# Ledger of designs, part 1: VHH binders against Riboflavin biosynthesis protein PYRD, chloroplastic (PYRD)

Every score and structure here is a prediction.

Target 1, 366 residues: Riboflavin biosynthesis protein PYRD, chloroplastic (PYRD), of Zea mays (Maize) (b6trh4)
Amino acid sequence: PRLAAGALSGRCQAQAAGDLDDAHYMRRCVELARKAAGHTSPNPMVGCVIVRDGRVVGEGFHPKAGQPHAEVFALRDAGNLAENATAYVSLEPCNHYGRTPPCTEALINAKVKEVVVGMTDPNPIVASKGIEKLQGAGISVRVGVEEALCRKLNEAYIHRMLTGKAFATLRATLSMNGIITNQIGKGADQSGGYYSQLMKEYDGVIISSDLAKMSALPLSREAGTNQPLCIIIAQGESSRLHIPSLSQEHASRAIVLADSPVTVEPAGVEVAVFRQIDLESILQLLAQRGLCSVLVDFREAGESFASLLNDFQEDKLVQKVVVEVLPFWLASDGLSNLAFGGSQSFPLKNLELRDVNGSVLLEGYV
Positions, changes and structure headers below are counted from each chain's first letter, unless a header gives other numbers; Kabat numbers aren't used for antibody chains.
F, E and O are the ipSAE of ESMFold2-Fast, ESMFold2 and OpenDDE, as the mean of both directions, binder to target and target to binder. V2 is 0.75 times the mean of E and O plus 0.25 times the DockQ between their complexes.
[cut] marks letters that were taken out.
The coordinates of atoms that the task and the answers printed are left out; those that the model quotes come from them. Centres of patches stay.

## First folded at step 4 (VHH; framework vhh_podentamig1)

Design a1 (from p3 with Y105W)
Fold by ESMFold2-Fast, scan of step 4:
Structure a1 (fold): chain B 366 residues (1-366), chain A 122 residues (1-122)
Amino acid sequence: as target 1 above (366 residues)
Amino acid sequence: EVQLVESGGGLVQPGRSLTLSCAASGFIFSSNYYGWYRQAPGKQRELVAAISSGDTLYADSVKGRFTISRDNAKNSIYLQMNSLRPEDTALYYCATGSYYDESGWYHPFDYWGQGTQVTVSS
């Protein structure tokens, strides 16, 4: 009994070690993919690792739209060592021809033995076609290693692919007693701060015209940032809107969505005029421009801006909320809480919390 | 709401020309990739031509005969088809989306029109 039990335990331990190897290499793919955060839209973030005899022989990631896929870089890095190796890739390899052969053909031509996929392509028309192509060529395929991590990496890409709308996160700051504040926590918008990090990660940020007039436009202070497009909602504005923090040279960093004709200074800022501004139309418009993700930044936001968010849960327009709670007890006589969102109460999913320089940051899914 | 409406299809003799139009609405036209696909009886749907803001792509079977173009002021794309052949007979679809791969632009799009029939026969 003792020896038999010990032998079974040893076998289970060996299997656990093998599972850890797969998870280790897939997590490495995600780390590689994250190097491109903010640079790949409308494409996904993808990493690839080529492994032979327990050793990484090639690595690659998709750095930005218009450049080769992660698999291509990893295969070039591995060279002849890719033959009979295992390729780990965070997203299903593509199976479509363009200016170069698809990644499935590259893996087949390199004669890899096995491909381990984090998640299948979210586009239902093409899902599993890459996997089927690889299997048809005699390559072993396993799917779903660290799938949750791979899906979280590309949550905005997936949402845009499935709905035709940008993934929207609502950001707000509250006092300890639930009062909306236009402040951001100490250091949040400096290098290393949570807001600076969000500006690196998100393709766009939606703000009120009042915030744009009174404050510097949102930007990241992180190294290597592709700055987000600033989407300024101009409701009830006079015929002229001045954005004092925006230079003429950088007019392309902002777009104004207005409910009436408006002349924007500096010159060169794009203006789109709507008969009535609604969040669904905005999110669809931004997705069509190639934005996968937008942060709705609830600062200097009056009743008209809040009205964009009235039924966001019922209409499925906001996927995520990020609420910062400041360690202050405040008095307020305006918009005092975040009571909008739905006609009925709803739970938040996968709630995470962290200390951000003395404030509490809460993140949850709608 | 994204809408694509094709027009310009019809019956035409071999060697003649035909221009297809696709009118797009519900988004910023100039920022998107657009494609023309076709599906012949008994065959799978295939990409014929694609256009972005800076580049065009053509299937080998139509290269030199077909020209894709766009008019941002009219929110429309066009497919000028010259030297038409019986094998060009198909239902032609206009498509758009922001999805594309880094191997090129040959991939399915998210939004599709209803299609317009082109028949090349004597």
Scores: ipSAE 0.000, ipTM 0.191, lowest interface PAE 12.2, mean pLDDT 82

Design a10 (from p3 with Y100W)
Fold by ESMFold2-Fast, scan of step 4:
Structure a10 (fold): chain B 366 residues (1-366), chain A 122 residues (1-122)
Amino acid sequence: as target 1 above (366 residues)
Amino acid sequence: EVQLVESGGGLVQPGRSLTLSCAASGFIFSSNYYGWYRQAPGKQRELVAAISSGDTLYADSVKGRFTISRDNAKNSIYLQMNSLRPEDTALYYCATGSYWDESGYYHPFDYWGQGTQVTVSS
């Protein structure tokens, strides 16, 4: 009791990424993968769904670095029902023998009939090797179902893999008349607020030393959060920097990047001193520490902090912007707009707008 | 600590050749992956070529022109660049990965050199 075969076939052909059932299971893989948001770096977020005779018989996701892959959990969940089944996985299965056998071997040993892959591995050395191994074992492989969604899920992982730098998102708050403000919207940093959600999703947050001195360090209020590393940029500071909201017990939650020698209170906060602080070097250092993503939080930020962002579009240092517009009209006599990023104007791509408790949140790609 | 030092960059005329070298220290050289990346002014850093113990990979733009090689006895990686074009002008970086982690994910190119400038101009 469905649409006529000709009408349904026309719709499926127009889809370009396969049929509706494949897309449904691949979207389920992405949902499963997102359960690990904020916990997997430097590893990717991956979900896997095993389907046999039109029903889901196994589900899994990669929960954090050091734990098994999504395919392993999905195969454990499915047990013997994995035999002659179709495995959907958001990222190409690994084909390297480490401490644990590769996921390709696990899928082959479980005797799955088909593997449907959302995207190939972004690492050019290993790309398609997992697919080729599965095909060599007689397993049918299809690639590219919901590829854009799967790539967006892992955009920071992909960016780090290809560039050796952390994926950077610029966050700022403006008044209705375009004036930079140090406020964030009502409820934004409470559970369910957009800022709280960002703190759950991002591996690190870059802030000015002025923000660190005046306000509590950025934290997520979401349950199960792996809190972001707080990267404090200390430009032109005196020999002492006091972070009143940070205890010695939690000193490891922050690092200080300074342009001159500085002693940080509380004791135990890591300090790195540079002759000159530049954003590219920061992003490379953070990627080397295992961070895939960082939020550059533009609050209590003066000209020195703004100068880190002068050529971010031309230098390809910022990939995404998140701008909150508050329902207020404000006066300002100082730095009042985000007039940095490049020497030429540039369009933002994939612009999204939404209402967040009376504020407007604008998100776009550089 | 792992260190990578690039050399061999310079100014060359279009159609000529240049060989880049990368000296690695601080770990067991033979068990790791290595790559050459480049970054042109105003562009993102892109992979040019990569080498493991048995496999090589090249960007489409350099296939047939560039050759990556390794010398385990000298702990060195090389990039032989033939038939150079103005669009090959970039800062060239040598990179190496870490070992496979306990989850079985490969983390390539966690260690980077400072880069060596290649300028192709008449």
Scores: ipSAE 0.013, ipTM 0.371, lowest interface PAE 8.1, mean pLDDT 83

Design a18 (from p3 with L57W)
Fold by ESMFold2-Fast, scan of step 4:
Structure a18 (fold): chain B 366 residues (1-366), chain A 122 residues (1-122)
Amino acid sequence: as target 1 above (366 residues)
Amino acid sequence: EVQLVESGGGLVQPGRSLTLSCAASGFIFSSNYYGWYRQAPGKQRELVAAISSGDTWYADSVKGRFTISRDNAKNSIYLQMNSLRPEDTALYYCATGSYYDESGYYHPFDYWGQGTQVTVSS
């Protein structure tokens, strides 16, 4: 009777230790995956860690489209130590042949004992098929360790997969008294600043033609950045648009979406003309071009640009908002606020705030 | 240029059937993967059925009622919708794209039609 009670206590302690180890290694997978931020689209960010006898023996991540998966790099790193080991992977291993063999076969051939998966493949056609393949080969599979963190890592990839549209985040700056300002906070666009970090993370940034004419095109100052595509919205422009901060050599850094024919200087900038410009069409076009995520940067944005955002909540076109509040009270040259998004008020979810060099950065999900 | 044109939508009473057709053109591109999405007012676009070279998939909400099929000789995709419900009211889109890239990751559909309206009401 008393011996039975002792045995139950031991089981609870062993299980708690196992849960902590799983979370630790899965968080390590996410850290590894983040090393490729901005480089993987349209592919997901994925990390893999191989553990044997409580020790990490292999690590890997998917560095960019066209290169091997995280599991392949982790298995190469582990070598013979992968046999009878546990593989942690942030996204379900693939079960389809591309230029490289499926990751399921790589794990089976390496004779791993167990695979721990953060999240299943977001494609409903293939979800669980990789897991089933591994289980059919005698490999133990557990799913859902740090699932929320793994989903957040790939929220844009998941959104594009399920909707055929790019994940859109609205970025705006306000004064303390709620007036839209066209500046960003001190140091925000310099190395280590929040805007520079966003430019590293996002595949594209949507800006007004007025911002493009008067300011340097958005870019990241972070090391190793794959710069975002600048999508310039040209509504009501004359037949010529000059982007003074863009050289002909770097014309591929920008695309112009226009409601009428326009000639862009420098030469070589792609122009797409629409009968009517609407946000849904833009997000679909960008997804077709391989962009998973775009930042809608609300600066130098007139009424026509604002009208693209009128019903973003009802239409499900914007998933996240990032609002910077500057530490000053603006004497108004015109009262302007973010009075768009929906015909009725709506709450924001998972609201977070942080101090960014004296400004307050507010982030929330629509 | 790949172009998708949906047809077959309309107003139907609950319990009735409709067949949607999607005609694909663009001889410089062939897809091995097609899907049907729908979008109701105020809702996100959702995948309801998909077909590849040997497999079909259906959302739980339509499983047993909808059937997706493919005629490669005619470059056409079909969605047979039986036992229609008011909740099936939506704009229905045909989509196509590569199933997997050369690294083995799945990619969403690259090409979309303009949509066809289905309204289930009495």
Scores: ipSAE 0.014, ipTM 0.449, lowest interface PAE 6.6, mean pLDDT 84

Design a19 (from p3 with A50Y)
Fold by ESMFold2-Fast, scan of step 4:
Structure a19 (fold): chain B 366 residues (1-366), chain A 122 residues (1-122)
Amino acid sequence: as target 1 above (366 residues)
Amino acid sequence: EVQLVESGGGLVQPGRSLTLSCAASGFIFSSNYYGWYRQAPGKQRELVAYISSGDTLYADSVKGRFTISRDNAKNSIYLQMNSLRPEDTALYYCATGSYYDESGYYHPFDYWGQGTQVTVSS
């Protein structure tokens, strides 16, 4: 045997090593959860890792709505090795019956010794109820490991839960000299491009009827994608709206929101008519339909479409902005700017920059 | 489809009792929050009572007179209204402030019934 530390000092060193391992296993939970990106709405993305004697003995994630939770898959994977093990889970285990018994009961029945939770339930009324049930059964619970990472994973789910509205990100493209363009960067909508990746991640995309008339519907070229719902905003249209890209195969992945009765050609697409189209009502409707996140794609967008985004900052309707800056200087007959959003100037938070095939992608929170 | 259907309203004299019923369908009844709200002419809609798994709350104006209860076997909630007053006259709404879907995940949307009219007058 090596030189042994005293019981108290040995416990302190063991705990410090465990704290470092906690972050590692929680990051693994998030990695597992992301395998379901685009498939889980309106449910959260959740991953679970079961660890025994410093080794991963079970892994699982929630693959889509209606399927078992991450804890159930991880427990099945671990089998008998779950007994006296530590379960890491990115979101507080549920304490309510759905199609299957609550995950709290599954963890208790598997006789896990400890549960480490990334974030509590985002509803403060029900937060900690699952934790309390686990503790009442003699299971040790620790909370808040990699909490910021776990919250970022589910920012759209959390937003929908707390507000009843879809998480909205505004996407726009500018030239180097600040002129709005209806283009996206070279390769952006190809496999591996940022726009293709956004189409995989977002539940829906809101576009103008003008963009829909002249272009193919937005879609992801990433493998395994559940394609986003395409929400086409039809403002001031005549009684007939022709959108050639809505072939038979694409009609089921689109909805037309109109401010007057309209017949859409080709037939087969859902149409919803509003007396007035406003962004808040759209985001509430989409959340009720099970969308946690939508991208507002600012292309071929006239004054009516732009007016939907007036005061989005004061009204808290847009949470995030993604602006692509193209590596060219445009000659124009005047200034064309993203001048909507607020009656006062406002800062963007947590600004991030990245190079996307020669363009600059700017991401910031409102 | 989530539906809430109220019944039991009507015209009653001051000092009498009335029981309102709300039948719920399309979600997990036992895990939901349920509330009774009312809206009188010219006034804002107000919470009357709510019931969750462990808690009840009553508006000060009805505390001691009204009782909220649930029957899980019938997927229904009730509002027992005693000692009714003319100021209790309103359209009464049943609502759920949350529900758990078939996967066991919480959804925060309010679902409202169409309302049932209660009129307290001689």
Scores: ipSAE 0.006, ipTM 0.322, lowest interface PAE 8.9, mean pLDDT 82

Design a2 (from p3 with H107E)
Fold by ESMFold2-Fast, scan of step 4:
Structure a2 (fold): chain B 366 residues (1-366), chain A 122 residues (1-122)
Amino acid sequence: as target 1 above (366 residues)
Amino acid sequence: EVQLVESGGGLVQPGRSLTLSCAASGFIFSSNYYGWYRQAPGKQRELVAAISSGDTLYADSVKGRFTISRDNAKNSIYLQMNSLRPEDTALYYCATGSYYDESGYYEPFDYWGQGTQVTVSS
């Protein structure tokens, strides 16, 4: 990453020009962290901004697992200007030794005056340990600035940390009259489209074997994407499963989860056979592989695939839903709806909507 | 190869005490951190108590009632549960994780026991 010492941008707003506008600098930390979207799992996305005399003097973010933390990059960018400065960081600085000293020691050695933390470490065993170390060294610490934004940034990381399962989002497409469609909206999978963005952000995508046989595997068209792992659910398949798109893709982009032995063509695709496929086992397996997030893409999905989503609310297996509503009315040929999820109706929280090239995209939390 | 075996669960009346034990094998006991989680019917799995080599922490709902401890010589973790309430009814899981990853972030709990049922009912 190429980070420059910054200045408050030319528009003079009293809020943004204030030396201690915590929210402004914390939002900048989140913007920096998002540059690593799709690259950091199993680690969190973290950004850091160092401010001296109301001016940004250093910026950094954690680019991927195995690389230095955001604080290290921000401190390198600031150099000597970090002394007596305030460091803003979206996640509590680590206070344990990996291959390098903890970020708390880097901040102490740079002689920062204050650290402002967005959220404490979601691992409750280590929560507040970094803060305590900084305070013990005479550094002022404040916590909880833009906490909701910082938690949303790392919702999948937090979920995996607390449950041992991947964060799951259900994606589906409906017509204006509520009928499930196997289409996605015009331009959705092109650069700048919402589906392309989801493929950049999510570590994996779960699809039906029918979708895999008929269509190209999901991928992002965004620049710099770390493509998601495609998890293909093969229920009731014959002894041979041909996935034509994999002949053009690397076999390592996909894994097939089957309920009976199958030979996948092309050769080299990993196959895991289960006596019975269930969503909880899949989410645990993906978390063990280092995936924090997975999109369950409901296209070309039969009754067997739908059965994986039975009671997903009661079983706490799906955390979020993303529903696209296409601007057309579907003719009555067949009944199809999203009636799975729980034995009782349940509310969705924090509902958001936006126009995506003529379609409506709805996003809500379970 | 890593094994966590819970014991001590059962049916108890409100106000009584119960001690859960977790025996650990297949790794260096002192190199890991440990936690007790519970999952009540229809609820998400939640952390109850955790213990590292130098510290303990508790969920607000159990502070002052539950105590987590470890015995490195016996490779065991304990959860002493006092003043039990009906809302403490759940499957209780022992879990362990390593302190370190390559980049310096803590790993989540990687290994879980099979769980032990605690039912608090009159």
Scores: ipSAE 0.012, ipTM 0.328, lowest interface PAE 8.3, mean pLDDT 83

Design a23 (from p3 with G104R)
Fold by ESMFold2-Fast, scan of step 4:
Order: structure tokens, then C-alpha cells, then sequence
Structure a23 (fold): chain B 366 residues (1-366), chain A 122 residues (1-122)
């Protein structure tokens, strides 16, 4: 028995191999964190991997707000093998005093040799404080491995942290000839469909009262889903609103935001009455309720609902758009009226396109 | 209820000073961190200054001119703004977030005041 003859030599080769290992373990942290998608708000999704001598000895992720952090689970899993090991974590370890010691102290007490961080804490008050604490204790820290992937994982959390508002994505459906439609693609809301997956990932969905009256409320068919809160916008409604697809048992799945007093059936649905309903106030309210992300679902949308989206680009109220293009040519006289983004045209950034069961899904950042 | 009330805004000439105050109620003041944000017309909100139990942070545009402080006995946060410039014109918001135990991460600023207008003009 002999050691492998293919060992890397030279500084550049050794650095390249180390960088590749870092990226591998950081991607594993993100995979672990994704297991908690839809369950963590207002907290971020975080994964942690403990590595010793090229072997994973512990793994963990933050499963829900109120439960231990990813580092705690990974350290428990590793036990004594955490000593002199490298900890990979997708988000900077916390360094705040609470009921229990911070994750920085847990890592220090476990005597880890090195911590590799995907991204610094987006909270500017505490950014780098956890890193500084670890370094002060003699632990080597490297930052920025797979940073773009780690930031994308928590884009809604970061946005809420910096602005105090929920991250908003506008979803709309178009025909091939540019007609806005209230349809959704075949299978999109079934298990594995893109809409079902969005409902698992997003904390809330904003819909028109007309959509709530005529269709089943948005929900995910994915296993283990924490269903999104349905925010129903009731502008200009009569004194009564009936949501036929909602049972009294599940009244807490919805909230109605109205510009006048309204009685909602089923009983038990929360109603908030505003003198004027505007998107910024809605996004602030949702953030205060612990929602990091919301999908604005543009279906059965009247003029009042559309007006909520006026100047969304200039006002920085919508961060992302998801447009589904159906493989249909519709017989309708009309032009797309999705021109409410601002007073001037603007480019979308990081455009991605996917085939979703015969439809084209376009995704871009504002 | 949790409430943040800003005061001290107004119209001021370039080069002068203003002190903004934020009175906080409805929670344990010492368990929270605080920030001052501002928003000019057509711009997104930006962090101006922040204060935790032991540290302060400032935006590069205000370093050396603005000072954030807290008074735990009075449940108040202050922003002393010196050498004001026309580009400092904005609505100024007080914001707070809570420290939590290891079962929770640092929360974003969960509560915001309604803002106080600062206009720097001749």
C-alpha cells in the first residue's frame, strides 16, 4: 500500500485545487440551505459543511425561523471531528448576544482551524463583525467563495434587510402576439411546474380580488410546502367579498387589503382598510409581518390593480420580472399594457430563459 | 405597539447643522440596533448611519460630518449632521431591528419611523 502518485505540486496547482474544493463545499452549503426554501423567513437560508482532511464530517442547514442556525447543526453532526477542521458557511456566522451564545463562539469553542464564508452579513451594522471575532480568536477566515451564488440564494432576505420592504417579483403571461392573458401554461401549477415551485419559494402572493373570486387561490403542490400568504387587493369593492375556494379552516391563508370596509366570506380572513392602497405601503407591511419575498401575480387584473405597479422601476418597488410566453396566437384586439414600470424604457439585467412544458419563461432583474 | 418618531428636520442653509432625534417605544431599547436611512426623490433608500450596542457605521458620503448616538436612558437615537450640503436633502428615516438568540439571525430593520424632511437650500 502506497500513497497516490498523482499529488499536485507547485503553488499555482495547489491554489487551484484548494479553490476548486472551496467552490465544491460552498455549493454543497447552498444545496443544504435550499432544503429549507419557503420555511425560513424572516431569516435567511443558510447551509454549513464541516470538512477535515478532505472529508465531509458534518453538515447542517437552518430549517426554520426559531430553530438553531446551520453552524450549530453542522457542529453537532461533526462532534469531536470539528476540531482542527474547516467550516464552510454560506452566510457570515452571527456575532450577536442573545439567549444563547453566537455561532462565532460555537465555532471557536469547537476549535475549528478555518472558516470559509460565502458572503458577509448584509446587515451593514454587523457586516464583518463575525469575521473579525473569528480572526481575533486565531481562526483563519476566507470570504467570497461562490459569493454570487450565495447572494442569489438570499436575494429577498438581502433586499428586505437593506430596504425594510419585501422583495417583489412581477409575474405576467403573454401570448406569442403580445396579448396579456389570464391563462397560465399547461402543468405550471401542478407538481414540478414553475408556478407550483414559485409558490413554494415565495412567502406571499399578491392577487386581484377578481382572481380570488373566480379561481382557486395560489398554492404549491410541491411536497413539504409552507404555503404562501395570499394578499388580496380589494379596491372599489362592494361591502361583501366572497372567496369561494377558501374554507373557514384555512382563513389564515389570506389577508384582504381594502380601500373601504368589506365583509369577507369565509369568516376569519383578516381585513386591513386603507384610505389609499399603494405598493410601497403593502411591501413595508408584508416585511413587518416577516415576509421577505412576494410575487405580484398579474392575472384578472383591473385598472386599479395595474395602477399599483405604476412607476415600479423608478420607485424601486419591483426587483424582478417573470414573464411566461404561451405558444398561442390569440384572437384579440389589444396591445400589451405592461407599460407601468416607469416614465422611461429600461433594460432588464441577467436575463434567463427556460422551456417550461412548451411555454417560454423569461426571467430578468429590474 | 412598537413606534419610532423622528423629529428635528427642516429647511437649513448649506454649511449649517441639524440634529435629528428618534424616540422609540414599545420594546426593550437596549436589545435593538438602530439606523438612519434617507431617501431623496427618485432615489432608493440608503443607509446613512447605524449604531449597535458597541459599534457605529457611516456611509462614505457622510463620514466625518454626521455622528450617530444613542441614549438608552431616554430610549432615543440621534443623528448630528454637520456641514450640510444640498445633496443631503432627503426624507430621513429612523429604523430598528432586534438582536435574537442563536435560533434567529440578525433581523433586518423591522420597524421604521414615518420620516422627517431635511432640505438643504439657500
Amino acid sequence: as target 1 above (366 residues)
Amino acid sequence: EVQLVESGGGLVQPGRSLTLSCAASGFIFSSNYYGWYRQAPGKQRELVAAISSGDTLYADSVKGRFTISRDNAKNSIYLQMNSLRPEDTALYYCATGSYYDESRYYHPFDYWGQGTQVTVSS
Scores: ipSAE 0.013, ipTM 0.431, lowest interface PAE 7.6, mean pLDDT 84

Design a3 (from p3 with Y106W H107E)
Fold by ESMFold2-Fast, scan of step 4:
Structure a3 (fold): chain B 366 residues (1-366), chain A 122 residues (1-122)
Amino acid sequence: as target 1 above (366 residues)
Amino acid sequence: EVQLVESGGGLVQPGRSLTLSCAASGFIFSSNYYGWYRQAPGKQRELVAAISSGDTLYADSVKGRFTISRDNAKNSIYLQMNSLRPEDTALYYCATGSYYDESGYWEPFDYWGQGTQVTVSS
């Protein structure tokens, strides 16, 4: 039984080196995919890298819904060099016939020898079908390289696919002593600031009607941004709501969700009236409109807005929290803590922190 | 107006069978895929079974016990549940999505029913 021990050891070392190369190329796929952040919903962000003889010969990403997939751009970039190459793709290639041929057929026709997949399609009906098609054509397939990174890239797309609801992140600002504040940190909403980046990345932002009346609607300062839809929650409003920062030309940038009939100024803003406004119904509505991700921005938020977030942990309505801690110690003058979310304490998972221009930004999963 | 209406839930003893029905209206039934999800109190919603025009899928916990089927003429989806166990107790939801041909990616389950309660106890 020990005859092959040295050969097995050498094979294990060679395999480990190959696994590191796979991770490198898969991380490159994710970098490419992120170039389309904010532009792809309801589609996923996908990147593809074609490697031949240890060299990248083609790269591509899916830039927006309606455009070709990452594999198509990568294959165009590689040309004839795709033959007998390895294709890395962050998401399983599609295997369905519609108006255009599927990406599996493109890979087969290009005569690639191997496909390395970051994650399988999150839709259970189609999961593994693309992999099976490629294997049936004589192409070797490996799955799960940098899977956690690939899943994080598309966490909102995956969540919408599996639940029929938009992925919700709660954003709040606290003082150093834990008091809720309606401020955001210095420079946060300027180009390069974390809030500006969130506005580029998220499909929508849910805000209170009070914030909409007092402040400019949230938007990204980043170049090339597809601005988020502003979802304005109008609970207990009078029959008229004026949004002074919104022009008629940009009325489509906002929707008002109200618990009673309301006339919105400027004209042209869509209004949806609910007998009762609850977070689950909002997230389902937004998913039906093609939004994968929404940021719940907790500013100028009264008790009615806060009540939308009651039991969000038990009800699985909020997946992620982003808390900015300002370098201020505030006097205790009746401001409340973020005391909603669950009937009991719960831990946050995968906690990350960073310095954002003198404030601390905390990110964790529910 | 798009609607999914579940029926057939109830209280049943362990080892018995129950059939859930989902009636769909307001869209072209044959162009969509369908799924049954369930959610027990304090648990996440999980996919139980799904059906497209040619394929079926089952959660490992129900394989061999549950059967999903569709009747295009009646615009209905069924879930035949055999050998029921107490852990099958949950609110069962019918859901549907469509193939989004233009983008090349399938649309998720965008339309959901209100749910039908299944309780398995002795």
Scores: ipSAE 0.064, ipTM 0.527, lowest interface PAE 4.9, mean pLDDT 85

Design a4 (from p3 with Y106F H107E)
Fold by ESMFold2-Fast, scan of step 4:
Structure a4 (fold): chain B 366 residues (1-366), chain A 122 residues (1-122)
Amino acid sequence: as target 1 above (366 residues)
Amino acid sequence: EVQLVESGGGLVQPGRSLTLSCAASGFIFSSNYYGWYRQAPGKQRELVAAISSGDTLYADSVKGRFTISRDNAKNSIYLQMNSLRPEDTALYYCATGSYYDESGYFEPFDYWGQGTQVTVSS
């Protein structure tokens, strides 16, 4: 029994070490993919790591739409060392011919022995087809390593793929006593601040026309940022809207969604007019334009702007909330709470909290 | 303007057949893939069948009974439904997305029709 027990123990320890290695390399794929945050939409963020004899011999990530996929960069980096190696990839390799061969063909041509996939393609017509192509070529495939992490990386891409709408996060600021405020925490919009980080990560930000008139348009201070599109909601506006913080050379940074014809200064800002503005139509329009994610920034928001968020939980229009709590106790006799989410109370999932320069940042899923 | 218009739904007895049609306009038909979804009362919307330029996909519940096809000359897709069962009762939606881009990633189902009701009852 002692010899049998020793042999079993050794095998169990070796299996545990192998599982940890898989998780380690898949987490590295996600880390690589994150380097492209804010640059890939409408495409997913993808990372790939080529491993041979327990060593990383190639790394790659998808840097932006129109550029090669992560697998292509990783294979180029590995060169001949990719032969008989294991490829880790956070998203199922494509099996579609465009102007370039699919990533499945690249992996087959490199003579990779095994592919470890974080998650299958969320598009049901292509799910498992890349895996099947690799298996048909004699390549071993394993799926689901760090799947939750890989899905979180691409939550906006997945949401757009399955619903045809942009992933929406509601951002709001509260005082310690629960009063809505138009402030953001000290340093939040400076380099390293949480708001600056959100502006780097999100494809667009939806703001009120009042915020656009009174404050600088949202932007990231982070290096290498692809700045978000500012979607300005103009309900009940007069025939002219002036955005003083926006220059004519940067007019493409903003679009105005209006319920009546409006002339925007500076010239060159796109205006889309709707008979009636509703959040679902906005999210569908943004998805059609290639935006996977938008932040709804609840500042200088009157009743008309708030009405866009009515029943957002019941209508499944908002997926995530980010609430900053400032260390202030405020008096208020106006709109004082965020009670427009639904007719019934609902729990938030995967709640996280952190200190952001003296304020508390709360993140949760609807 | 992108538009999908479904037709062919109705009330039908178990064991019978129906053909659903989806007419597409406002884009290059051949560069897109198409799908049929259905939603029964009290249930989540589910994919029934999908078709690209070279491949088809079917839900296990309909495989062997339903056939999806496309006619590029008529800018239409069809769902031939044979041996219908009461469990097939649902609102059926046509959907489309682009599967061709320079990056090789598939686009989601961006455009949806209004749906056509299929009721299988005696």
Scores: ipSAE 0.014, ipTM 0.413, lowest interface PAE 7.3, mean pLDDT 84

